# VH-VL binders against o04291r164to392, part 34

Target 1, 229 residues: o04291r164to392
Amino acid sequence: DANNPAGLLSIAEEALAEFLSKATGTAVDWVQMIGMKPGPDSIGIVAISRNCSGIAARACGLVSLEPMKVAEILKDRPSWLRDCRSVDTLSVIPAGNGGTIELIYTQMYAPTTLAAARDFWTLRYSTCLEDGSYVVCERSLTSATGGPTGPPSSNFVRAEMKPSGFLIRPCDGGGSILHIVDHVDLDAWSVPEVMRPLYESSKILAQKMTVAALRHVRQIAQETSGEVQ
Short names: E, the ipSAE of ESMFold2; O, the ipSAE of ESMFold2 at other seeds; V2, 0.75 times the mean of E and O plus 0.25 times the DockQ between their complexes.

## First folded at step 9 (VH-VL; framework fv_ragifilimab)

Design f5 (at its last look DockQ between E and O 0.77; V2 from the best seeds 0.76)
Fold by ESMFold2, look of step 9:
Structure f5 (fold): chain C 229 residues (1-229), chain A 120 residues (1-120), chain B 113 residues (1-113)
Amino acid sequence: as target 1 above (229 residues)
Amino acid sequence: QVQLVQSGAEVKKPGASVKVSCKGSGYTFTSYYMYWVRQAPGQGLEWIGYINPKSGGTTYNQKFKDRATMTVDKSISTAYMELSRLRSDDTAVYYCARSGSEKPHYMDVWGQGTLVTVSS
Amino acid sequence: DIVMTQSPDSLAVSLGERATINCKSSQSVLYSSNNKNYLTWYQQKPGQPPKLLIYWASTRESGVPDRFSGSGSGTDFTLTISSLQAEDVAVYHCQQYYSLPLTFGQGTKLEIK
């Protein structure tokens, strides 16, 4: 609701707890991706969901940037997510604990003219954990969750983001360990059967979104290798 | 030409309710938020709430949540705001307005206003 | 709630001269992540509804004369009319849209001296 920051914080804290259980635990039945082998050229460890609602992917990798810089980069979704058309922050709510809640409208490009593009209405919560880790987590707002109503989606299918985000742990000696979870329901039923794999595949989600984010931040880290380490 | 046309002035007694209508024309009604704002005589503007006219989803200023009800009829491109349990300090001009093309919470087109007078 | 305070409450300016109206928010309406000020100015002529002049603190709405400009950032904002015209007699309102509830300044009445 418009004047209830405690209600929005409650939604944010629930999203954080669910995200962390996916990022560092077994809340999703994770299967490590075949063909993503460790090595000097390896991006990191990537897993996909097997038997969950919607589709999910996660990745874990090292990046030679400080946590706040990693968060700054990844919050700018159009800079690394090819299919992201726009990101608009409609409201900003200080959480009172040093964290920040954003209400965000995101539009995506459609992969084909045979199905409508997806959009998202989400709450994004950024905060620092007690162990010094930084978290950016995000989830859709719906009539079931409560919170302000999102903008009209006349040319879009409103997709659902389940608790997702970035956990960024500082490393001894500098740099960060980055955990990424993407968990979405793209409403695959709303498209013709021949195109449903584009909307139901955790592997495609991992390739287009989860791996892309990790690859992007690692590329920036290499380009800034002249910074103080 | 984008236009919002509101229903006529109302005179009400305390305890009654009023329902103001707002018809949009010249644009796709379901593509923009619709806002309700009021202005008491000689005073500033006060936001009441907004509605997503496609879904019917609403967001209210908590001050009005227990007394205000916003609805839409998409078939005639018309939004409604009903305020119940009226008091004399509800005397105001009530405006509908729509969001700007960038969809943030500012209003680029306003209705002409509907004067609601509440008196014994 | 973010309180918006305008100053002065009333202002008289000679034709052709500069008019300056101030708006102050109780909290910053600049969001660092997108570097945008969530601040809008409206003009309300006597007997008429408000009309959008400026959004994002400094962007003029289509059809608004270039004598109107907005400036400022964070908590302090200014609407400037560089050369006052007779038709500019109105009440001017600022509004923040950083956080809900949406809130307006109390208005500044601009008159010709």
Scores: ipSAE 0.769, ipTM 0.898, lowest interface PAE 1.1, mean pLDDT 90
Fold by ESMFold2 at other seeds, look of step 9:
Structure f5 (fold): chain C 229 residues (1-229), chain A 120 residues (1-120), chain B 113 residues (1-113)
Amino acid sequence: as target 1 above (229 residues)
Amino acid sequence: QVQLVQSGAEVKKPGASVKVSCKGSGYTFTSYYMYWVRQAPGQGLEWIGYINPKSGGTTYNQKFKDRATMTVDKSISTAYMELSRLRSDDTAVYYCARSGSEKPHYMDVWGQGTLVTVSS
Amino acid sequence: DIVMTQSPDSLAVSLGERATINCKSSQSVLYSSNNKNYLTWYQQKPGQPPKLLIYWASTRESGVPDRFSGSGSGTDFTLTISSLQAEDVAVYHCQQYYSLPLTFGQGTKLEIK
């Protein structure tokens, strides 16, 4: 019975394991984005998927903020994700290990009037790892996963989020190493052929979501580091 | 005018089943969760479950999961809740209710209620 | 399960006076990340279904008179009727929607003194 707290925790822990294998491993066939220069002003290391289900992007970079602050910023998706129309947390379940499970309904703006906007019904799991790292991972709830049924979507196409999220590792001496993975299936088949690249491009996903998140956190870090009087 | 109209009162014997209907009108039926809640005589309210009328997906209170079945017929904007293996403590008014918006788990429009009496 | 406990069980208040009904949850229903209290109030007149009054602890449903207000946070919540009218005689229920299962308080019967 996946609708009880123990069943939801099982879904959450599986999502966490899958997310970590993508963020720090080779669970996705990652291709580095060539042309970015390493250095203090660079965004970080960015990779995109090839030959996987859906589309995926990841990024890794240094941020002069503590892990909890980074998590707080990135959980507020409308504040940094331009195409995010709304995020509604419908249920909150304590995980019993200090972690938190959220059941979330997200609506996105459509990039074109030729296709319906996408929405998501997801489980988001936030927890602290033994090494002091903080993790926030998220995945869609479907009939295959179990869990509570999501809201009806009258004007939206229900998209799928595969295990995604952010891992925030504390640095010795302060700051954090931020790993971000976005992995989605936007149901490109339901979109007119001329518009499909917007829904199938891992590079566009990286630019619009993964890199945008890292840039946002880094901008806040610079503003709070005392670079202004 | 948004309305939920339920089927009439039922008298049942222990061990029987009952199926309560709830017809929605004045709104897009498939755009809102539908909830089922009961109230035993002189008692408080007890949540049974909810259904997504677009997909047919259901979520039950664990107390009722093995006896309750929620379904919809989208073509006539009608939700159903069937409770099997009735016991005397299932005597209650059964309400349908819809969500207050497309999202949250509070209920803004309620049906008039269906009294189900289980007695020898 | 989050247990919702109302007090008092019944209350008699003179017309035009203030009525105060309390609801306590066994766990916080405030989610700090969005700063929202997942708490509703319903009015149920004799022989009628419940009617939504307040959601998110303090937001009044459309068409509800402004004499009804909700307040409180975390585990302690209050429904206030600032000037009682005859049509306000009812049972009032609180409900949490923080976690499943959805749960209701036992109800508070409000009568005219």
Scores: ipSAE 0.746, ipTM 0.890, lowest interface PAE 1.3, mean pLDDT 90
ESMFold2 (binder alone), look of step 9: mean pLDDT 93; pTM 0.953

## First folded at step 10 (VH-VL; framework fv_ragifilimab)

Design j1 (at its last look DockQ between E and O 0.77; V2 from the best seeds 0.75)
Fold by ESMFold2, look of step 10:
Structure j1 (fold): chain C 229 residues (1-229), chain A 120 residues (1-120), chain B 113 residues (1-113)
Amino acid sequence: as target 1 above (229 residues)
Amino acid sequence: QVQLVQSGAEVKKPGASVKVSCKGSGYTFTDYYMYWVRQAPGQGLEWIGYINPNSGGTTYNQKFKDRATMTVDKSISTAYMELSRLRSDDTAVYYCARSGSQKPHYMDVWGQGTLVTVSS
Amino acid sequence: DIVMTQSPDSLAVSLGERATINCKSSQSVLYSSNNKNYLTWYQQKPGQPPKLLIYWASTRESGVPDRFSGSGSGTDFTLTISSLQAEDVAVYHCQQYYNLPLTFGQGTKLEIK
């Protein structure tokens, strides 16, 4: 039963598996963004999708914070995602060994009055892996997936989040390696032609969301290091 | 001004079905979850389920999953709850209640209630 | 399922005096990520539907008199009526919305002594 804890856990575990295959594997045909180089002052490695359903972006970088702290920061989506209007956790379900499932309603600002703003109804699964890595993955709930029905979407276009999230690996000596995957379908065909690049570009997705998240957590890490040392 | 008005009292025999209606006014009907809750005489409140009036999607308390059916008619801003295979312990006042799409699952406006009596 | 237990089942309090109603959940309804308690109080006067009083454990709904207050966190919650009025005769219910199914306490009947 997809509406009971066991059914929701099944959805969460499938989302986790898909997310990991994107984050560390070749489930998406990744193309590295031009001009993004590894180095001491580099934000990290950023890639965008080619030939996939929807649009996707991936980033990987070093952060001088422990995995759980990074997860805590990134779960607070309004703090770093400019276009995020609100995030509401409607239900919280314990899962696995200390894992947590949230059912989340997210509203976004629209970049223009010519197209309706997007919202999301998602399952977010947070768990700690055996090697001390922390994972936060998220995917939309729909009638096809099962699960509790989401809020009415008046004045919003319900967008789809495909399995996405954060994989945060601990480093020897402290800090973390952060992997980010954003994979969405913003329903670009529901907007006027002139606006579609905002909704179909994996490069714009990377700039506005994926890179923004990595930059934000690195900024917090620098501020924390200055405060404690 | 926001009001939920329910259909009148019903008397049913065991094994029958009942369908209670709830008409919303003074607000945009499709912007809010609609909940159904019952209260047996002298007892507490029991959640039956909720419906998204925009999509028609439903979520049921598993206790009622096999017997309850919630629907909406958007054109007349009316929600319905049908309970089948009635038993004497289904005798209760049945309430509809509203909540906001951005609010968690609590009810801010309630209907007046519909008494359903199941007696042989 | 999260079980909500209220105490007492019934109480009588003199006009103008303080009334205290307790609600205990079988599991914590505090979510650490947003620091919110998923707990609501309703008032149900005789022959009437429930009326929302307090949500998030301590936030008073608009139009609810200041004499009503909610407190507590995690598993233990309290509804306090600081100066009982005749119109406060009712059954009071707590409800959790942390997880489905949504569940209510059994109710506390408040009468005038």
Scores: ipSAE 0.754, ipTM 0.892, lowest interface PAE 1.2, mean pLDDT 90
Fold by ESMFold2 at other seeds, look of step 10:
Structure j1 (fold): chain C 229 residues (1-229), chain A 120 residues (1-120), chain B 113 residues (1-113)
Amino acid sequence: as target 1 above (229 residues)
Amino acid sequence: QVQLVQSGAEVKKPGASVKVSCKGSGYTFTDYYMYWVRQAPGQGLEWIGYINPNSGGTTYNQKFKDRATMTVDKSISTAYMELSRLRSDDTAVYYCARSGSQKPHYMDVWGQGTLVTVSS
Amino acid sequence: DIVMTQSPDSLAVSLGERATINCKSSQSVLYSSNNKNYLTWYQQKPGQPPKLLIYWASTRESGVPDRFSGSGSGTDFTLTISSLQAEDVAVYHCQQYYNLPLTFGQGTKLEIK
């Protein structure tokens, strides 16, 4: 039911489970991106999907910030995602036992005026795990999932976010290990053929979203701890 | 000059159904949520539900879910709310209203209201 | 469900004087992550539909006179009319949109003393 917090929590917990299986497991057939190797000048490990529904990217890297600070930064998508026009929280539901559920409307810029911009209607679930890790996961709400109906817009194509998000593990010496999964279906069939590679490429997704997020948080961390490196 | 114009007053017997219409003008009808709210005589406002006019998707207040049906005809920029199995305590003015800016659930433009009277 | 309770139920104020209407929610409608209060005020004149006055607790809708102001946070909110005018005779409603179902206060009737 749209007014039932228990129903929304069920959707949130399923999204969390699916996200974790992608972030730390093999629920997606991951292929490491060419040229990405561990090291001081590396942002971390980056992988892209092979033969899955939609397109997906994953990254894992070290960040010299505490988990809650990392989550705070990354939840503000316009600050780091170049194509993000706006993020608006329309509803807030306490999940019980410490979690928070947000119902979020996100608008994206189109890369050109030749295709309509995408938007998203999502549930975002933030919670702390027993081991002190912090999780922010997100997925689209559709007629299949249930939940409140999202806002209309004839100027946007409604894209689908499959369970995605951030897993932020604390480190003993301070800082965090950040795992990122982006998994989306951008409805590539709705664009001219010449533009489709922008909407079907997991490599482009990785470059524009997944790597951008990791790079952004690491840059903020370096600026706040640059006195001792 | 955004405007919502509703159908005229109705008198119904208990057990009947009523269908109220709401025509939007002066804006892109399919870009704004449409809400339905009622007000019984001398009473406060009560939210019934809202509809996404682009997709036809609906969200109902649980109190009304088994009796209310919201639809749209986007070709004529018109929303409808049908309430079935009417009772005397369904006597109220029924309003349509649209969203404040496509973002939050506050209502910036309201229709003039449709009085529905349910009496024997 | 978030219950919205207004006080007083009715109020009489002399022309040119200050009118104050209170609205209390049964749980916080402030989201700390965006620092926004999900609260709206409507004015409903006799025989008319409600009209939006204030949203986000304190932001005036376009065309609303400056004498109307909203304040408060969390669970306690106030609508203030700094200098009451004759056309301000109405019922005033608060509404939360923090979560569903959308709920309204019972209304406060404002009259000229």
Scores: ipSAE 0.732, ipTM 0.884, lowest interface PAE 1.5, mean pLDDT 90
ESMFold2 (binder alone), look of step 10: mean pLDDT 93; pTM 0.954

Design j2 (at its last look DockQ between E and O 0.04; V2 from the best seeds 0.00; counts 0 for: pae O 14.7 > 2, placed apart)
Fold by ESMFold2 at other seeds, look of step 10:
Formats: sequence, structure tokens, C-alpha cells
Structure j2 (fold): chain C 229 residues (1-229), chain A 120 residues (1-120), chain B 113 residues (1-113)
Amino acid sequence: as target 1 above (229 residues)
Amino acid sequence: QVQLVQSGAEVKKPGASVKVSCKGSGYTFTDYYMYWVRQAPGQGLEWIGYINPNSGGTTYNQKFKDRATMTVDKSISTAYMELSRLRSDDTAVYYCAREGSEKPHYMDVWGQGTLVTVSS
Amino acid sequence: DIVMTQSPDSLAVSLGERATINCKSSQSVLYSSNNKNYLTWYQQKPGQPPKLLIYWASTRESGVPDRFSGSGSGTDFTLTISSLQAEDVAVYHCQQYYSLPLTFGQGTKLEIK
């Protein structure tokens, strides 16, 4: 049977709206992280959530790569996300409005032998906005959202990705402004109390995922110019 | 009670434009997609497009892409559909319809319809 | 585009008798991953907008009498009215929502014999 694009597009467009309100607005109570160095070589502006469901982190920075290249790099999560074991794109569906929908199964390593590793079943939507920005947003598919049932998670704890992703704006003169939002619920109640900070800390999320992504694309940009490995 | 109320009948000449309004009440307007469908006299139903009233994002039937424009005004819970460069075969009843709660893309509540007559 | 074809174009049935309306799609509207048929039936009474009867091919909308039932899968679908009542005089439309553009059958006019 053929894939069903109509229902998935509804989920994708709602995820995009929620992601944008987090990336450039105040949908999450953001608190800026201290320690960013001043100047054009700083990694960017990083914030973490306070008083929200789950944990969230946001970053904004300049990258001397064009938007499509940034998106290509960041979609390959194993290349930059240390705890990512695998990313399997199980379906690729052309969507209305020229966008692309992917159904993605992601497995993570556990940072401890005392807790089961997490996995994610998500819809990822890539499209170009009216203003020329490129967006890649993603959210978990659940019974509440609808959509296809994902792979079984018997050896993993199914975590939830709330609308998250990358907004990549082209700069005059080349390069991009990259906005990143990660918003997840890792089911911290399923781990021993001593390990829960690894699963409930927005600061750890920022360090391991959000900042890691921004640092990785900036490193590749500098290696292309001959500055870093 | 969920209700969609449309603007009144219109008579237009070929080449003109028409803008039909659809006001939603009894539900959270921005939570449900709005669809536009037309029905020529004695004929079947034809989908024009849909709009996400939260984001303003639109998807059109390619037949109408260059002539139809769908918009929303969230502050008054109202959707609009404008059809330009009208011709006689655009004579039809134009309906708005709300997305069904068990997605995707079927329609559970319909407006009363707006007759648009295009006559030279 | 998926073409939806209804048969018959019109149907006359005596009060209390069974009415059967068929809808055929040019492509399957069954999504194998969730095993659901993306097919809806609407009722349109004279001078009124369409009203939702059935979605997922066989699920009745809230408030729809149990004399209405939908069946079929893949490309062939049926709307059945088990005991026709005077208020059931209408045009009935099927619609696929499997892929864009959304498309409707041409309609079946149901009348009392």
C-alpha cells in the first residue's frame, strides 16, 4: 500500500508551529546559561528551561555554512550526538506544500547500566518557510497525535520528543543563523533516584545535545575553512 | 455547540473576485483545520484547500492554486477564501468545513454554504 | 489523483427496505501500517450542507442512527441503510482522505419509491 501523506502533514504543521514558538518566542520559560565568551567566535546564546513539562534547551548561533548543508549535517544525529546509537529513517513521504516528512526510529545508549536505554519514534518535517528560512522540526508520534505505530520498544524505554528542531536562516553575505530547540521527556521516574538528574536536567540536555549540535556544525564550518579538525 | 456561519450570497461578473467568510463558534478555532469545498449546481463536491488557523499555513488543490487565497483572522475566529479571475464555471455553493477530531482530513462540521453566481 | 466512483447514480427504495450504495476508488485507500481505510461517507439532504455519517469506512459519527453502516476495504466500499426512513432522502457522497487532492464520489441520490 502507499504511504498516507494527508494525516501526517497535519501533525507536521502543528509540530512546526509549536517549534517556532519555542525557537524564537517565549513558549518555554528560558533562562540563559552563563559562561559564553564574548565576540564573534563565541558558540552562541544558550538557554535552558525552567518550570516546563519535561526538559528543554535552546541555542542560537552563527555558522559559516549554507542552510541546506547545516540541515544535512544535523539530520545525521550519530555523527554529533555522542549517546545516539542509531537513527533509522523508516519512511520518507513527500508532503503537501513541498515539504518532506520522515518517520524515524532513534536508539540511544544509556549513560549508566542501572537504567534502560531510551528510544524515540518520531515524525521529522523539513520545509522552506515563506521568508526563505529552512526548518527541520520533529516530534514523537503517540496515540494522542495519531499516525503509524513505531517499532516495538521492549528493550528500551520509549521517550517523548516534544516539538523540537532546527530553524536555519540564511545570512546576507553567506552562512546561516541556526536556532536549535531540544524538548524531551526522558521518563525520569523509570530510573533509580540517584541517576534521575541525568534524565531531568535541562543543563545536561543542553550540554549533551543542544550545544553539541551547534559546536559540531561550527567545527565542520571551521574545518572547511582550514581552522579546526 | 460547534457552528460555522458563512457570509451571504454573491453575484459577480467574469473576471471579478469573491471573498467568502466563515466564522467558527463553540470550539477553539485554532485547534482544527478549516477546509473549503464547492459544489456546482447539480454536481458533486470539489475540494479547494485547507488552512491551519493557528499558523496560517495553507495547502491548495493544484486546480485552484493560482486563483484561490485562504486566510484567517484568529482574533474573530473567522476564515476567508478568496477566488480571483472568476469565470462562469465557478458558479457554485462554497462551503467551509472543520477538520474532524480523529485526524486526518475528513470534515465533521460544515457551514451553511455561500452561493456565488458568476454571470455576464 | 484518486477517482471515486459511486453506483448507482440514483436509487429509489420503499420505506422500511434496505438501501445499498457503492463507492469504488481508483487506488487502494487502505493504509497498511495502521490497517485503516481512509474513506468517509456524507449525507446531504435537499438544500442543506453535507453531514458526516461514517469515517474510517465503518465508524459511525456520534448521533448517527445505527441503521447506517459502512463496509468494504481497499477499493470497494458500501454504505447500507438497513431500514429506510423518510428522513433519509438525500444525496450520499463518499470521500477518500488517503492522499491529496481530497476527492469525492459524484453522489448517489436516494429517494422513496
Scores: ipSAE 0.005, ipTM 0.436, lowest interface PAE 14.7, mean pLDDT 85
Fold by ESMFold2, look of step 10:
Structure j2 (fold): chain C 229 residues (1-229), chain A 120 residues (1-120), chain B 113 residues (1-113)
Amino acid sequence: as target 1 above (229 residues)
Amino acid sequence: QVQLVQSGAEVKKPGASVKVSCKGSGYTFTDYYMYWVRQAPGQGLEWIGYINPNSGGTTYNQKFKDRATMTVDKSISTAYMELSRLRSDDTAVYYCAREGSEKPHYMDVWGQGTLVTVSS
Amino acid sequence: DIVMTQSPDSLAVSLGERATINCKSSQSVLYSSNNKNYLTWYQQKPGQPPKLLIYWASTRESGVPDRFSGSGSGTDFTLTISSLQAEDVAVYHCQQYYSLPLTFGQGTKLEIK
């Protein structure tokens, strides 16, 4: 029974495993973005998907904040994701090992009046790994996965989030290494042909979401260090 | 004015089924979860489940999972809850209720209730 | 399952006096990430369905008189009626919506002394 805590934990653990295979492996055919090479002033390494289901982007960078603070900031999607209209946590389930499962409804703004705005019904799993890394991963709940049914959405197109999230590794001497994976299917075929590139470009996804998240936490880190003498 | 109007009282024998209806008006029926809750005489409220009236997707309290069936007919803005294999302790007032103004699981508008009496 | 326990089971309060109803959850219903208490209070007058009074533990529903207030956090919650009126005779229920299954307190019957 996927509506009980054991069923939800099973969905969460599968999402975590797939997220990690994307973040640290080759579950997606990653291509490094042109002009995003390592350097002293660069935000980090950014890659985009080629020939995968949906679209995906990945980033890795250094952040001078502790892992829990990074997680706290990034879980507040409206604060950094321009297109995010709202995030509502409908249910909270303890997951063991100090982990937490959230059932989340997210609404996005539409970039155009020619297509309906997207929304998401997701499970978000936060937990600490044995090596001290902190993870926040998320995936859509659908009839195929099971789990509680999501909110009605007459004015939205229900998009799919494939296993995505943040892997946050503590660094010796402070700060964190942040890995980000965004993997979505925005249902590009439900929009007019002229608008389709906005919904099927992994480069646009990287710019609007993945890079924005990394840039946001790095900006907060700079402001925080500047405020403490 | 948001209203939920339920079907009339039912008297059933043990082993039978009952189907309670709930018609919503004054709002967009398919934009809100619909909940079913019951109250046995002199007892508290007990959640049965909820349905997404847009998709037809359902979520049940485990206690009722194998006996309760929730459905909707969007064309007439009506939700249904059917309870099978009735027992005498299923005697209760059955309520439908609409989800609250924010997307968590609380209820802001309730139907008038449908008394279901199960007796031999 | 989160068990909701109300106290007292019944009380009688004089007109114009303060009534206090308590609700305790077996587990915290405060989610630290959003700082919200997933708790609702309903009023159920004799022969009527429940009516929403308060959600998020302390937010009053539109049209509910300001003599009704909710307070508390985590596991302990209170519904207060600051100046009891005759129409406030009812059973009052708390409900958690932190996790499924949704669960209600057993109800507290409020009468005029």
Scores: ipSAE 0.711, ipTM 0.879, lowest interface PAE 1.6, mean pLDDT 90
ESMFold2 (binder alone), look of step 10: mean pLDDT 93; pTM 0.950

